# VHH binders against Glyceraldehyde dehydrogenase medium chain (cutB), part 28

Target 1, 281 residues: Glyceraldehyde dehydrogenase medium chain (cutB), of Sulfolobus acidocaldarius (q4j6m6)
Amino acid sequence: MYPPEFSYVRAESLQEALKFLEGNDNTRPLAGGQSLIPMLKLRVLSPDYILDINRLNELNYVKTSLNGVSIGALTRYHDILSNDIVKSKVPLMHHATRTIGDMQVRNMGTIGGAISNADPASDMPVVLTALNATIILSSASGSRSVKALDFFKGPFTTDTNKGELVTQIEVPVLDGYKTVYKKVVRRAGDYALASVALAIKLKGNEIEDIKLAYGGVHDKPFRAMEVEKNVIGKKLNDDLVKDIASKVSSQINPPSDHRGSSWYRREVVKVLTMKAFKEVA
Key: E = the ipSAE of ESMFold2; O = the ipSAE of OpenDDE; V2 = 0.75 times the mean of E and O plus 0.25 times the DockQ between their complexes.

## First folded at step 21 (VHH; framework vhh_7d4b_2)

Design q3 (from p2 with W50Y; at its last look DockQ between E and O 0.02; V2 from the best seeds 0.00; counts 0 for: pae O 10.9 > 2, placed apart)
Fold by OpenDDE, look of step 21:
Structure q3 (fold): chain B 281 residues (1-281), chain A 120 residues (1-120)
Amino acid sequence: as target 1 above (281 residues)
Amino acid sequence: QVQLVESGGGVVQPGRSLRLSCAASGFTFSDYYMGWYRQAPGKQRELVAYIYPSGGSTYYADSVKGRFTISRDNSKNTMYLQMNSLKPEDTAVYYCARGDFSLPDWFDYWGQGTQVTVSS
C-alpha cells in the first residue's frame, strides 16, 4: 500500500520549517523517514503536508553542555554511533545505537525522527527515558522543554503540539554508572520485541541509584520507577535481580502482535533483566 | 533489480515539443511516486515534476508550469513527460527517478538520463 496523497514541502532552514508548521496544522515533519514512511503506508497518518527537514543542518550536532550532552534532532544514528562525545559520556546511547536497524537505517534515521514517532518498540525512546533526558520543542513563537517521561504519552503519541518541532535532546551524563542496553528481535534489523535499558550506580555491593526502562512491552517506554525506589540501598544479588525481573514482568502491559505474544514478552523481559544485571554486577 | 530507462530526448527548435518516456522495472511501479529531474551543464540537478502513485496528483517546478505535463500508465510501468513550448533554458539531461521519502531528495533510483537540446 502506498502512502495517501499529500503535498511535499522542503524547508531550507529551521525558521522556514517552523513558519510552515505554524501555518499548516496537518503537517508531518520528515527527516530520515524510517519511522514516518511505514506509518504513512499503513494509512495510520494522513497529513496534508510532508515537510522535509533534511536540509536543516543546524539541527545536526552533538556537543557537550553544562548538564551533559546536547544532540540536534536531525543527527543521524550513524553520526551518533561514531561520535566520541556519545561514546565517552553517554555509553548507554552508544551501545543502544549499535543495535538499531541496519546500516541503511542508521545512515538515514534521526534521533528526532525516532522519538517524534514514539514507537513503543523503538530503542532511542527507551534510552532517553532511562536517562531522564529532556526534549526541546521549538515553534515559531519559542521553545519549551519536556522530560522524556512526559514527552511520550502513548503509542505513536507525544506531547508535541501543533506547530512544534523537536529540535534538541539533552542527555545527562551519569558519572559512576554502569550501563547496559539489551534487546531481543525476531529478525535482524527489526524493532525490538523487548528491550531493557539499565543504568546503575553501586556503592560497594549496594545499589546507590538505578534507572530501569523497557521497550516493546508497554504502550510507551516503561520506566520501572517503583522497582527503582524499592531497591535503593539493597545489596545487589541474584535473589534481588530475580525479584526485580518478576516485578517488572508483572507491571508491564505488553501487546500481542506479529512479533510475539504478551506472555512471551513477559518472559523475555525477565530474561533480559537478569542478563542486564549480570553485565553490571 | 530496479531499472529506469528514459527515451524520447533529442534536439528541437524553440517552441517545439518533446515527449519523454520512462520505462520502469524491478519493482511495483504503482506503489511509488515517480519524478523527472534535469541537469544542465554546470548547474545543479533540479526537480522538474513528480506524480503520485495513482496519477491523480502532480507537482511542477515553477519554470515548467503550464508547459510540461507529467503522467503515468501503471499498467505499462511507464511515466511520461510531455514538454511543450520548449525553451533554450530547458536544455538539459532529463532523468527519471523513483520516489522514496526516506531519503533527503526523496528519490532513490535514477535512470541514465536522456539529452534534451533546445536550440535555434
Scores: ipSAE 0.007, ipTM 0.241, lowest interface PAE 10.9, mean pLDDT 90
Fold by ESMFold2, look of step 21:
Structure q3 (fold): chain B 281 residues (1-281), chain A 120 residues (1-120)
Amino acid sequence: as target 1 above (281 residues)
Amino acid sequence: QVQLVESGGGVVQPGRSLRLSCAASGFTFSDYYMGWYRQAPGKQRELVAYIYPSGGSTYYADSVKGRFTISRDNSKNTMYLQMNSLKPEDTAVYYCARGDFSLPDWFDYWGQGTQVTVSS
């Protein structure tokens, strides 16, 4: 089957890419591209232009900043997984990245590509939502920042305006937190049937702070903010964890498909939640 | 057995409107993404719009944004497509489809289709 009718354009600099996006509607940026190719082949996406930004090496970095860790949008999963700053300062991201496919997938995928695609079952959007990371959007006329909680708007839909490109992600450092990322997949290399990202800070057995997000079970990464607020100050025990699992399961809207029913996904979320808390208890 | 039955197609002049309906049976409708696809003569099926199981989140192809509105009534197991400001390039057979984003083309079942013809 032949590809859809589109024009391929390669940018040599960030300014060139941003100028092209400003002047040309219906353009899809390409960073990595593992999930994009099948969709183009089957005409699920029908852009007029594909703008290849893979040569923008200035967007490939991991560095510390005053308030956390700054990651360039073209940083590959492989480089995130092997980066000592991410491993030490943002272990939740490190652990989630380890679960992403095999080495070939990690070599081709980028953090900016993953979050711009915004597949509801993708791993990195869940991590960024749990951390409420800051996403930097650049255009020819300047830049703006958007929190992850406001960036993911629905399936494959983000808060990206015409002429804008994700160029950087700023991730807070979670000193004193225990973190867990878990997921269930039907087949190795598939996106999750359900996933959970947990970051929790304990004083003794009392919850000082908690960040709890889920993937694959809502139209976008689901942050369990009501549950988080309700458990601050409570002692972590089996009864509380069962209550958390039940409340989250009642608040999500998982789809049914050939891999599993909505009911099955609700049950998986309960089990994943209990396992995640067991690991940090 | 899954059944999807489209209705509301027809022949209209450019600039006019049509409203498509899709009656669903044989599955728990409220648990599934649902979508509209179309197929113009000699071309492959393309996604027009889809809608989340609860009805809150939607997606539209760029060619129809601002002109088409997808909606659903889970109590009636029915999905709709309001098609305003129709253009000749909207001429196609429109299919109601049950969504499955884990499949390459994002659906597993579709109806017989309803013809929409926009001509001057």
Scores: ipSAE 0.472, ipTM 0.783, lowest interface PAE 2.3, mean pLDDT 86
ESMFold2 (binder alone), look of step 21: mean pLDDT 86; pTM 0.866

Design q4 (from p2 with Y33W; at its last look DockQ between E and O 0.48; V2 from the best seeds 0.60)
Fold by ESMFold2, look of step 21:
Structure q4 (fold): chain B 281 residues (1-281), chain A 120 residues (1-120)
Amino acid sequence: as target 1 above (281 residues)
Amino acid sequence: QVQLVESGGGVVQPGRSLRLSCAASGFTFSDYWMGWYRQAPGKQRELVAWIYPSGGSTYYADSVKGRFTISRDNSKNTMYLQMNSLKPEDTAVYYCARGDFSLPDWFDYWGQGTQVTVSS
């Protein structure tokens, strides 16, 4: 097998990066640190160019917006985890970020890099799907918005068009919701077997609204939309939670791989669902 | 003993069609992502298409979208690639692969490949 052949280019500004993407096909943007096995991934992707965007400081921010929080795509996990705006206004994201590796991993990874990579076992795509977040895609010609539900298209596949770069994530604030994020890892250093993100609004014990998303059990973050709709107005109790866990487990089609079978992942999803609802009850 | 055996390659003129098959054995086929990769002379191997274990979701590289269709018959442990409106740019060795997206290279087993040549 021949080694990958690519040119490395570093952009000094957003406009420089966008102009390069417009004029040069088959370019992969690089955000965050280096991978331990970049040559194997480059063989699968086969880019002609690697465009390093790490110097675009204008994309590194967390700020409030009218009904949510705006996060620049180059904001590091470490900065998200330590940010008081995220902690207070988007606790689901804060909790999920805490589960991401150790300090070195959090110092190297960015939210934009994670969602652009769209690894099926990644935490941020699940969180953004549960929150109904908006992803901003920029090009030399302008920008557009895409909801997380429409952005993730499959393993390592997103709704990003030629010449586009994720530049900002807008996350809604869900006032009055309780949130929880949980995941299971079979072995230290392995990818997650399954994860769950739950946001629920209760009036007494009655479900007013619910957002329920899972990772690692589909080609992209799985939003349990039919289950969510069917439980609105019902009283949250142990019997309902057992029914939810069973229904979600029957509606997913998790793959098998060297870490676990499809059957095992279904069982893990049932356990994760029960634990998530117990925490918010 | 995982085995993946491709067939259906050949030499065709532009605008024609070919159907590739991948016969799989040694594992529970219906539980795994499956995919097609290709490698043209002097180029890196590239992903062509992936198909979800149950067959419900598919994904295509932009270069083949609308022209190629991936499918699977889990009862026969076989994956297919229907390649319509073939172009000279589609000339490559096509590989069947079993997906494992927890691995850096996104597959753990692949076949020996089948040659597809599109020329006048």
Scores: ipSAE 0.502, ipTM 0.788, lowest interface PAE 1.7, mean pLDDT 86
Fold by OpenDDE, look of step 21:
Structure q4 (fold): chain B 281 residues (1-281), chain A 120 residues (1-120)
Amino acid sequence: as target 1 above (281 residues)
Amino acid sequence: QVQLVESGGGVVQPGRSLRLSCAASGFTFSDYWMGWYRQAPGKQRELVAWIYPSGGSTYYADSVKGRFTISRDNSKNTMYLQMNSLKPEDTAVYYCARGDFSLPDWFDYWGQGTQVTVSS
C-alpha cells in the first residue's frame, strides 16, 4: 500500500515543533521513521502533516537526574546502548536495547518514536513499564508527566493528546535490584514473539520487591501487578517461579499470527519467566 | 480454509445507520486481530477500524471516530461494524480482514466486501 498524501514540514527547534503541533491537529511527528513510516504505508494513519523533528538536538541526551536518568525522546538506540550512564544505572534498558532490531534500526530508531508508536511487541515499552518510568509530554502550553503504565493505552495507542510531543523519559534507578531482559524472536532483528523484563530485589532469599512486565503477548505491555503483590515476602524457589509463570501465562491475552499462535506464546512466556528468574537467583 | 463473509451493506440516506457483520471460519477466530477496511471508487483501500482478539482494544480511523463502533463476538466467530451518522464520503466497499501484525500489510485474509452507499 501507498501512504496517504501529506505535507512534509521540518522543525528546527522544539518551540517551532510545538507551535506547529498546536496549530495543526492532524500532524504526526517523524523522528527516525522506523515506526511511523510502516504505519503510513498501511494507511493506518492519515495525517495532514508529517513533522520532521530530527533536527531537534535538544531532545537528544542522556543525563542523570535526582531520581534516576533522564533521556531525551530523540535519543537513538545506538546512543542509548553505548551510554555509560544507561549501562551503569539502567542495566535493564542497556540489555534490552542490545536486542533491538539490527544496526540500522538502532542507528535510526529513537526511544520517543518507539514508545509513541506503542507496538505491543516493542521492547522499550516493556522495559519502561517494568521500571515504572515516567513519560514527559510537551505542548505549546506546557508539559505534563504520565507514568508508563498509564501512557500505553493499547495497541499503537498512547495517552498523547493532540498538540503534544513526547520529549523526555524519566527512568528510576533501581538500587539493589537484579534485572534481566529476555525475549524470543522467530527471526533475528524481528519484534519479540514474547519478552520479559524482570527487576527483583531480594533480602536473603525472600523477595523484597519485584517488577515483572511482558511484551508481545498482550494488547500493551503487561505488568503482572497481581503476581508482584502476591510474591512479596515469599522465599524465591523453583515452586514459586513455576507458580508465577503459570499465573502470568493465564492472565495474558496473546494473539495468533505468523510468528506464533496464542497457545505457543503462552508456553513461551512460561519458559521465559523461569529462565529470567533463574538468571537473577 | 480461511473464509470471511461480509453482510449488512446497502443504500442509506445521510445520517442513517448500518450494521455490518463479518462471519469468519477456518481458523481460531478468538486468537486473531480483525479489522475493517473500505475502498471508495478511485481511491486506495483504507483502514476503518481494528479490534484486538479479546475485544478490549480497538482503533478507529479519524474519519470515522465517534461514529463507527467495531466489536466482536468470539463465541459466534463474528465481527461487527456499527456505522452511525453515515455520510456520503463513507460510500465504499467495506472489507472484513484477518489481522497478522507480523506481516508488512498487517492483514493476511480478506472478504469479498459489501457495498455501502450513502446518498440523498
Scores: ipSAE 0.778, ipTM 0.893, lowest interface PAE 0.5, mean pLDDT 93
ESMFold2 (binder alone), look of step 21: mean pLDDT 84; pTM 0.849

Design q5 (from p2 with F107M; at its last look DockQ between E and O 0.58; V2 from the best seeds 0.00; counts 0 for: pae E 2.1 > 2)
Fold by OpenDDE, look of step 21:
Structure q5 (fold): chain B 281 residues (1-281), chain A 120 residues (1-120)
Amino acid sequence: as target 1 above (281 residues)
Amino acid sequence: QVQLVESGGGVVQPGRSLRLSCAASGFTFSDYYMGWYRQAPGKQRELVAWIYPSGGSTYYADSVKGRFTISRDNSKNTMYLQMNSLKPEDTAVYYCARGDFSLPDWMDYWGQGTQVTVSS
C-alpha cells in the first residue's frame, strides 16, 4: 500500500519542532522512521504533516541524573548499546538493546521513536515498564512526566497529547538488583514472540523486591504487579518460580498470528519466566 | 476456511447512525485482532478501526475518532462498528478484516464489504 499524502517538514531545533506541533495537530514526528514509515504505508496513520526531528541533536544524549539515568528521545539504539553509563547503571537496557533488530534498526531506531510507537512486541517499552521509568513529554507550553505504566495505553497508543513530543526518558538505577532480559523470536531481528524483563533484589534467598514485565503477549507491556506483590518476602525456589510462571501465563492475553498462537505464547512465557529466574538465582 | 461476512450497511442522511456487523468463522476469533477498513471510490483502502483480541484495546483513525466505536463479542464470533454522526465523507465500502500484525499488510483476511452511503 501507498502512504497517505502528507507534507514533509524538517525541524532544526526542539523549539521549532514544538512550535510546529502546537500549530499543526495532525502531525507525526519522524525520527528513525523504523516504526512510523511502515504504519504510514499501511495507512494506519494519516497525518497532514510528517515532522522530521532527526536534526534535534539536543535530544541525543545519555547522562547520569539525580535519580538514575537520563536518555534523550533521539538517542539511537547503537549509541545506547555502546554507552558505558547504560552498561554499568542500566544493564537490563543494555542487554535488551543487544537483541533489538539488526544493525540497521539499531543505527536508525531511537528510544523515543520506539516507545512513542508503542508496539506491544517492542523490547524497549517492556524494559522501561519493568524499570518504572519516567517519560518526559514536552510541548510549546511546557513539559510533563508520565510513568511508563501510564504512558503505554494499548497497541500503538500512548498518553501523548496533541502538540506533545517525547523528549527524555528517566531510568532508575536499581542498586543491588539482578536483571535479565529474554525473548523468543521466530527469526533473528524480528519483534518478540514473547519477552520477559526481570529485576530482582534478594536478601539472602528471600525476595526483597521484584519487577516483572512481559512483551509481545498483551496489548501493552504487561507488568505482573499482583505477582510481584505476592512474592515479596518469600524464599526463591523452583516451586515459587513455577507458580509465578503459571500465574503470569494465565493473566496475559496474547494474540494469535503468523508468529504463533495465543496458546503457544502462553507456554513460551512460562518457559521464559523459569529461565529468567534461573539466571538470577 | 476463514470467512468474514459484513452486514448493516445502507444509505443514511448526514448525522445519522449505522451499525455494522462482521460475522467470523473458520478460526479462533477470540485470538485475533479484528479491524474495519473502508474504501471510497477512487481512493485507497484505509483503516477505520481495529480491536485487540480480548476487546480491551481499540484504535481509531483520526477521521472517525469520537464518532465510531469498534467492539466485539467473542462468544458470538462477531465484530461491530457503531457509526454515529455520519458524514458524506464516510461514504465507502466497509470491509471487515482479520488482523495479523506480524505480516507486512497487518491484515490477512477480508470480507466482501458492505456499502455505506451518507447523502442528503
Scores: ipSAE 0.850, ipTM 0.929, lowest interface PAE 0.4, mean pLDDT 94
Fold by ESMFold2, look of step 21:
Structure q5 (fold): chain B 281 residues (1-281), chain A 120 residues (1-120)
Amino acid sequence: as target 1 above (281 residues)
Amino acid sequence: QVQLVESGGGVVQPGRSLRLSCAASGFTFSDYYMGWYRQAPGKQRELVAWIYPSGGSTYYADSVKGRFTISRDNSKNTMYLQMNSLKPEDTAVYYCARGDFSLPDWMDYWGQGTQVTVSS
């Protein structure tokens, strides 16, 4: 077979990377330790350039901010999992990161790479959607912010414009919430059939606030906004959870694929929802 | 048996339009992502567009954005590609494909292809 026709370029600074993106169409940034070996997305996208940004260590950080936690886009999953700020202030992210594969996968994957790739079965996009985190996009001419609810546009598709690069994620701190992340896989080590991110704040047994998002069962991470709104103020019990599961299942549009039918994924979502609420009860 | 049959290809002058169709059978069409890929001589197959199972969400390669429109009619088990303002660079075999984003090519079944030739 004829090999892909692209040029590999490595940036040594953020300024260099942004200038390159401004001046060169059809360029794919590469973040993470698995550079070039997984070529699958390249065959779909066919970029003219691969821009390796792995040396931009200035984008590798986790720090507190005024209203949350700021995470640099090149921060590795391993570093997120072991970070005391994330563990204490954003336990939902910590829970989700714990579910990611083996140590080698966690050492190589970055949060910025994962959300820029926007794989429908990926864990981090679901977490960020549940939290409606802020995504910072930088270009040679400045920066802008986009909420996670507006950032993910579909499979492998984001609100990133020409010349822009994800450089930072800002995650809110949810004081007093119980959090759960769960996923179902067809086989160990495979991508999820479905996943759920739940953050819930209870006063007694009454729902004060709730954030509920799903992955693998919609064209992008699905935030169950209508369900969330309708259950505020209600008492959490088995009947309400069954109703939540049924309503979410009816609102998603899961595809069929090799691993499972659309119908099966709707059933998995119901079970997954009930298991998530059981854990926070 | 899954079958995907493309039609609507042909030879056309630059600036003109063509509409490709893909008739699907042997599976629940409305449950699957569907896509169009193309392959020019001596080049790798490249994604042109894809569309969500129920419609609505779509993707276009930068080279065709604004000129091509993907659509589907789930009642007829048919996907379409409206190709406007055709250029010589659009010359390729166009393939209808059923989506599976867990696979290397994002698709698990392919049609036989239909030739589109744009020449003066």
Scores: ipSAE 0.499, ipTM 0.790, lowest interface PAE 2.1, mean pLDDT 86
ESMFold2 (binder alone), look of step 21: mean pLDDT 87; pTM 0.887

## First folded at step 22 (VHH; framework vhh_7d4b_2)

Design t1 (from p2 with Y109P; at its last look DockQ between E and O 0.53; V2 from the best seeds 0.00; counts 0 for: pae E 2.004 > 2)
Fold by ESMFold2, look of step 22:
Structure t1 (fold): chain B 281 residues (1-281), chain A 120 residues (1-120)
Amino acid sequence: as target 1 above (281 residues)
Amino acid sequence: QVQLVESGGGVVQPGRSLRLSCAASGFTFSDYYMGWYRQAPGKQRELVAWIYPSGGSTYYADSVKGRFTISRDNSKNTMYLQMNSLKPEDTAVYYCARGDFSLPDWFDPWGQGTQVTVSS
């Protein structure tokens, strides 16, 4: 096959990046380290420009905000994993970040790059969907915010308009919730079959609130909203968890691929769900 | 054995329409993403569109959005590409492909392709 043909451009400031995106169609931003997966996607998507935004250090931060925790889009996974604010205030994100590849991979990847790419194997889209985090999109003409439930539209497809760049993620602090993130791989080093993000608040054994999202098993991160609403006020026990697993499995529409059939992924989701609830009960 | 057979290509004038078909066999068609790619002379292969197994979600390249429509009939194991308002830039060999986003190129296997030529 022929190598991808594109022009490489590096931005030195956010203003420069946004002006380039405004003036140049068919441009794909590059955040994080170079990896095999982005190169192979270039053969599929065929951008005219690669805009390297790795030098936009003003987008590298984690801080508290009025609405929770604000994370700059170029913040590396390693920095998220080691950050005391994330660890204490957003443990779901901390748990998920621990599952991302080897330490070398975590040193290279960024949260903004992951969610903008919306790769089916990516963990952050699932976490942000469970939290219904706010994603800030910036352009040369201004900024707007989009909730995660509205941001991810399918594999490699997001609510990003022409000229826009993800610059910040705002995640809520879920006081009193127990959280877990689990990911199933068929073999070490393979892409994931499925993932689950669970945040649950219990009053005694009664479910006060629950956020339940899945990755890799629908056209976009799947938030199990109907199941969530149906279990509020019920007592958490093994029978309820089996019902939850069964209902979620029936509501997803996973594709088949070389890693597993649609049927197998439904079974994996059942097991993954039960394991997640066991950890918080 | 997986087989993908494209048909419906031809030579048409700018502004006209064509409908491509892809007949699939040898796998559970309704479980897979399906897609259309094209390759113009001297160009890289480019993704044109894909469609979710149930037909609920679709993707279109910017160059064809609003003009092309991908669809599927799972009862006939067939995928379609309706190409309206054709332009000379749409001239290419069009390939049907089975989708697997965990693969490096997202799609394997591929059909043999069908030629679409848009000229006056």
Scores: ipSAE 0.478, ipTM 0.777, lowest interface PAE 2.0, mean pLDDT 85
Fold by OpenDDE, look of step 22:
Structure t1 (fold): chain B 281 residues (1-281), chain A 120 residues (1-120)
Amino acid sequence: as target 1 above (281 residues)
Amino acid sequence: QVQLVESGGGVVQPGRSLRLSCAASGFTFSDYYMGWYRQAPGKQRELVAWIYPSGGSTYYADSVKGRFTISRDNSKNTMYLQMNSLKPEDTAVYYCARGDFSLPDWFDPWGQGTQVTVSS
């Protein structure tokens, strides 16, 4: 299919970009284009304007912050992957990023672009959800913050209002946690059939804290919050892990598609969960 | 065999409402995305709306947002499109489609379509 007709506009600064968004409601920002272009071709989106924000270097950064790590929205996956701050302070993100797409995707794809697209099978939304990350949205009138859990509303839908742009992601540092990211794909570089992000803090063999999120198996990243609450204080063992896997599998609503059935995805989630816990045990 | 059968189309005046239905068979309806497309004469097919398997999430094209409502009854294997405040520009053949985001086109297969004509 041919994309709809649109006007192409390039911004030279964040201020210019925000001003343009303020004056033009039917505008889609373009960063890496890895997600936006396909959606345009399918005529899922019909914007009047495509706003190229690739020149906004002020949104390309990784830095330590008071509460963790701050990442600019235009930071590319390849930079995230090679960044020493991410490797040391956000290992979950580092490991997940390694599995994202191929070299081309990682070279062009941005963290802001990925989360703004909000593909249910996308890896980064799952990671950010697990980590209780905060998304910073900016407009010409100011900025606001949204928790990852509240930012993703459904498939390809976020809490972003007209005139707003994702500008920064704030990620907490989880001291004392073991983290693991696993996913199943049909082909290398494809979106996940199912994925799991696990962060767990143990005191001996007892679960002190846990974060558990899944991708590709719900209308948005699935945070197993009820399960998390119920396992606090329990001893980590095989029976508990099986119970966790079973409960999560029963709570998700995975779709069927060419990659796999809903039933298959539920089974995959069980296996992924058990494997994830085995790795951190 | 997967079958999708649309109904409810017709001729209406601007500002009026129509409700389309899509009866699905040959697959586990409750497990799939479903969507509506439309194609006007001389124009390309365009997405109107889609809905998540559980019905909890929906998406609308900007041109129909606030006017159209997509819904589904999984117990009846039926998807609906409530079209309010219809405009002449809504005139098109409306197609029911099964969603598959793993495919390049996101939707396949399609129904035969139902004609919606909005004219004064």
Scores: ipSAE 0.828, ipTM 0.918, lowest interface PAE 0.5, mean pLDDT 93
ESMFold2 (binder alone), look of step 22: mean pLDDT 84; pTM 0.851

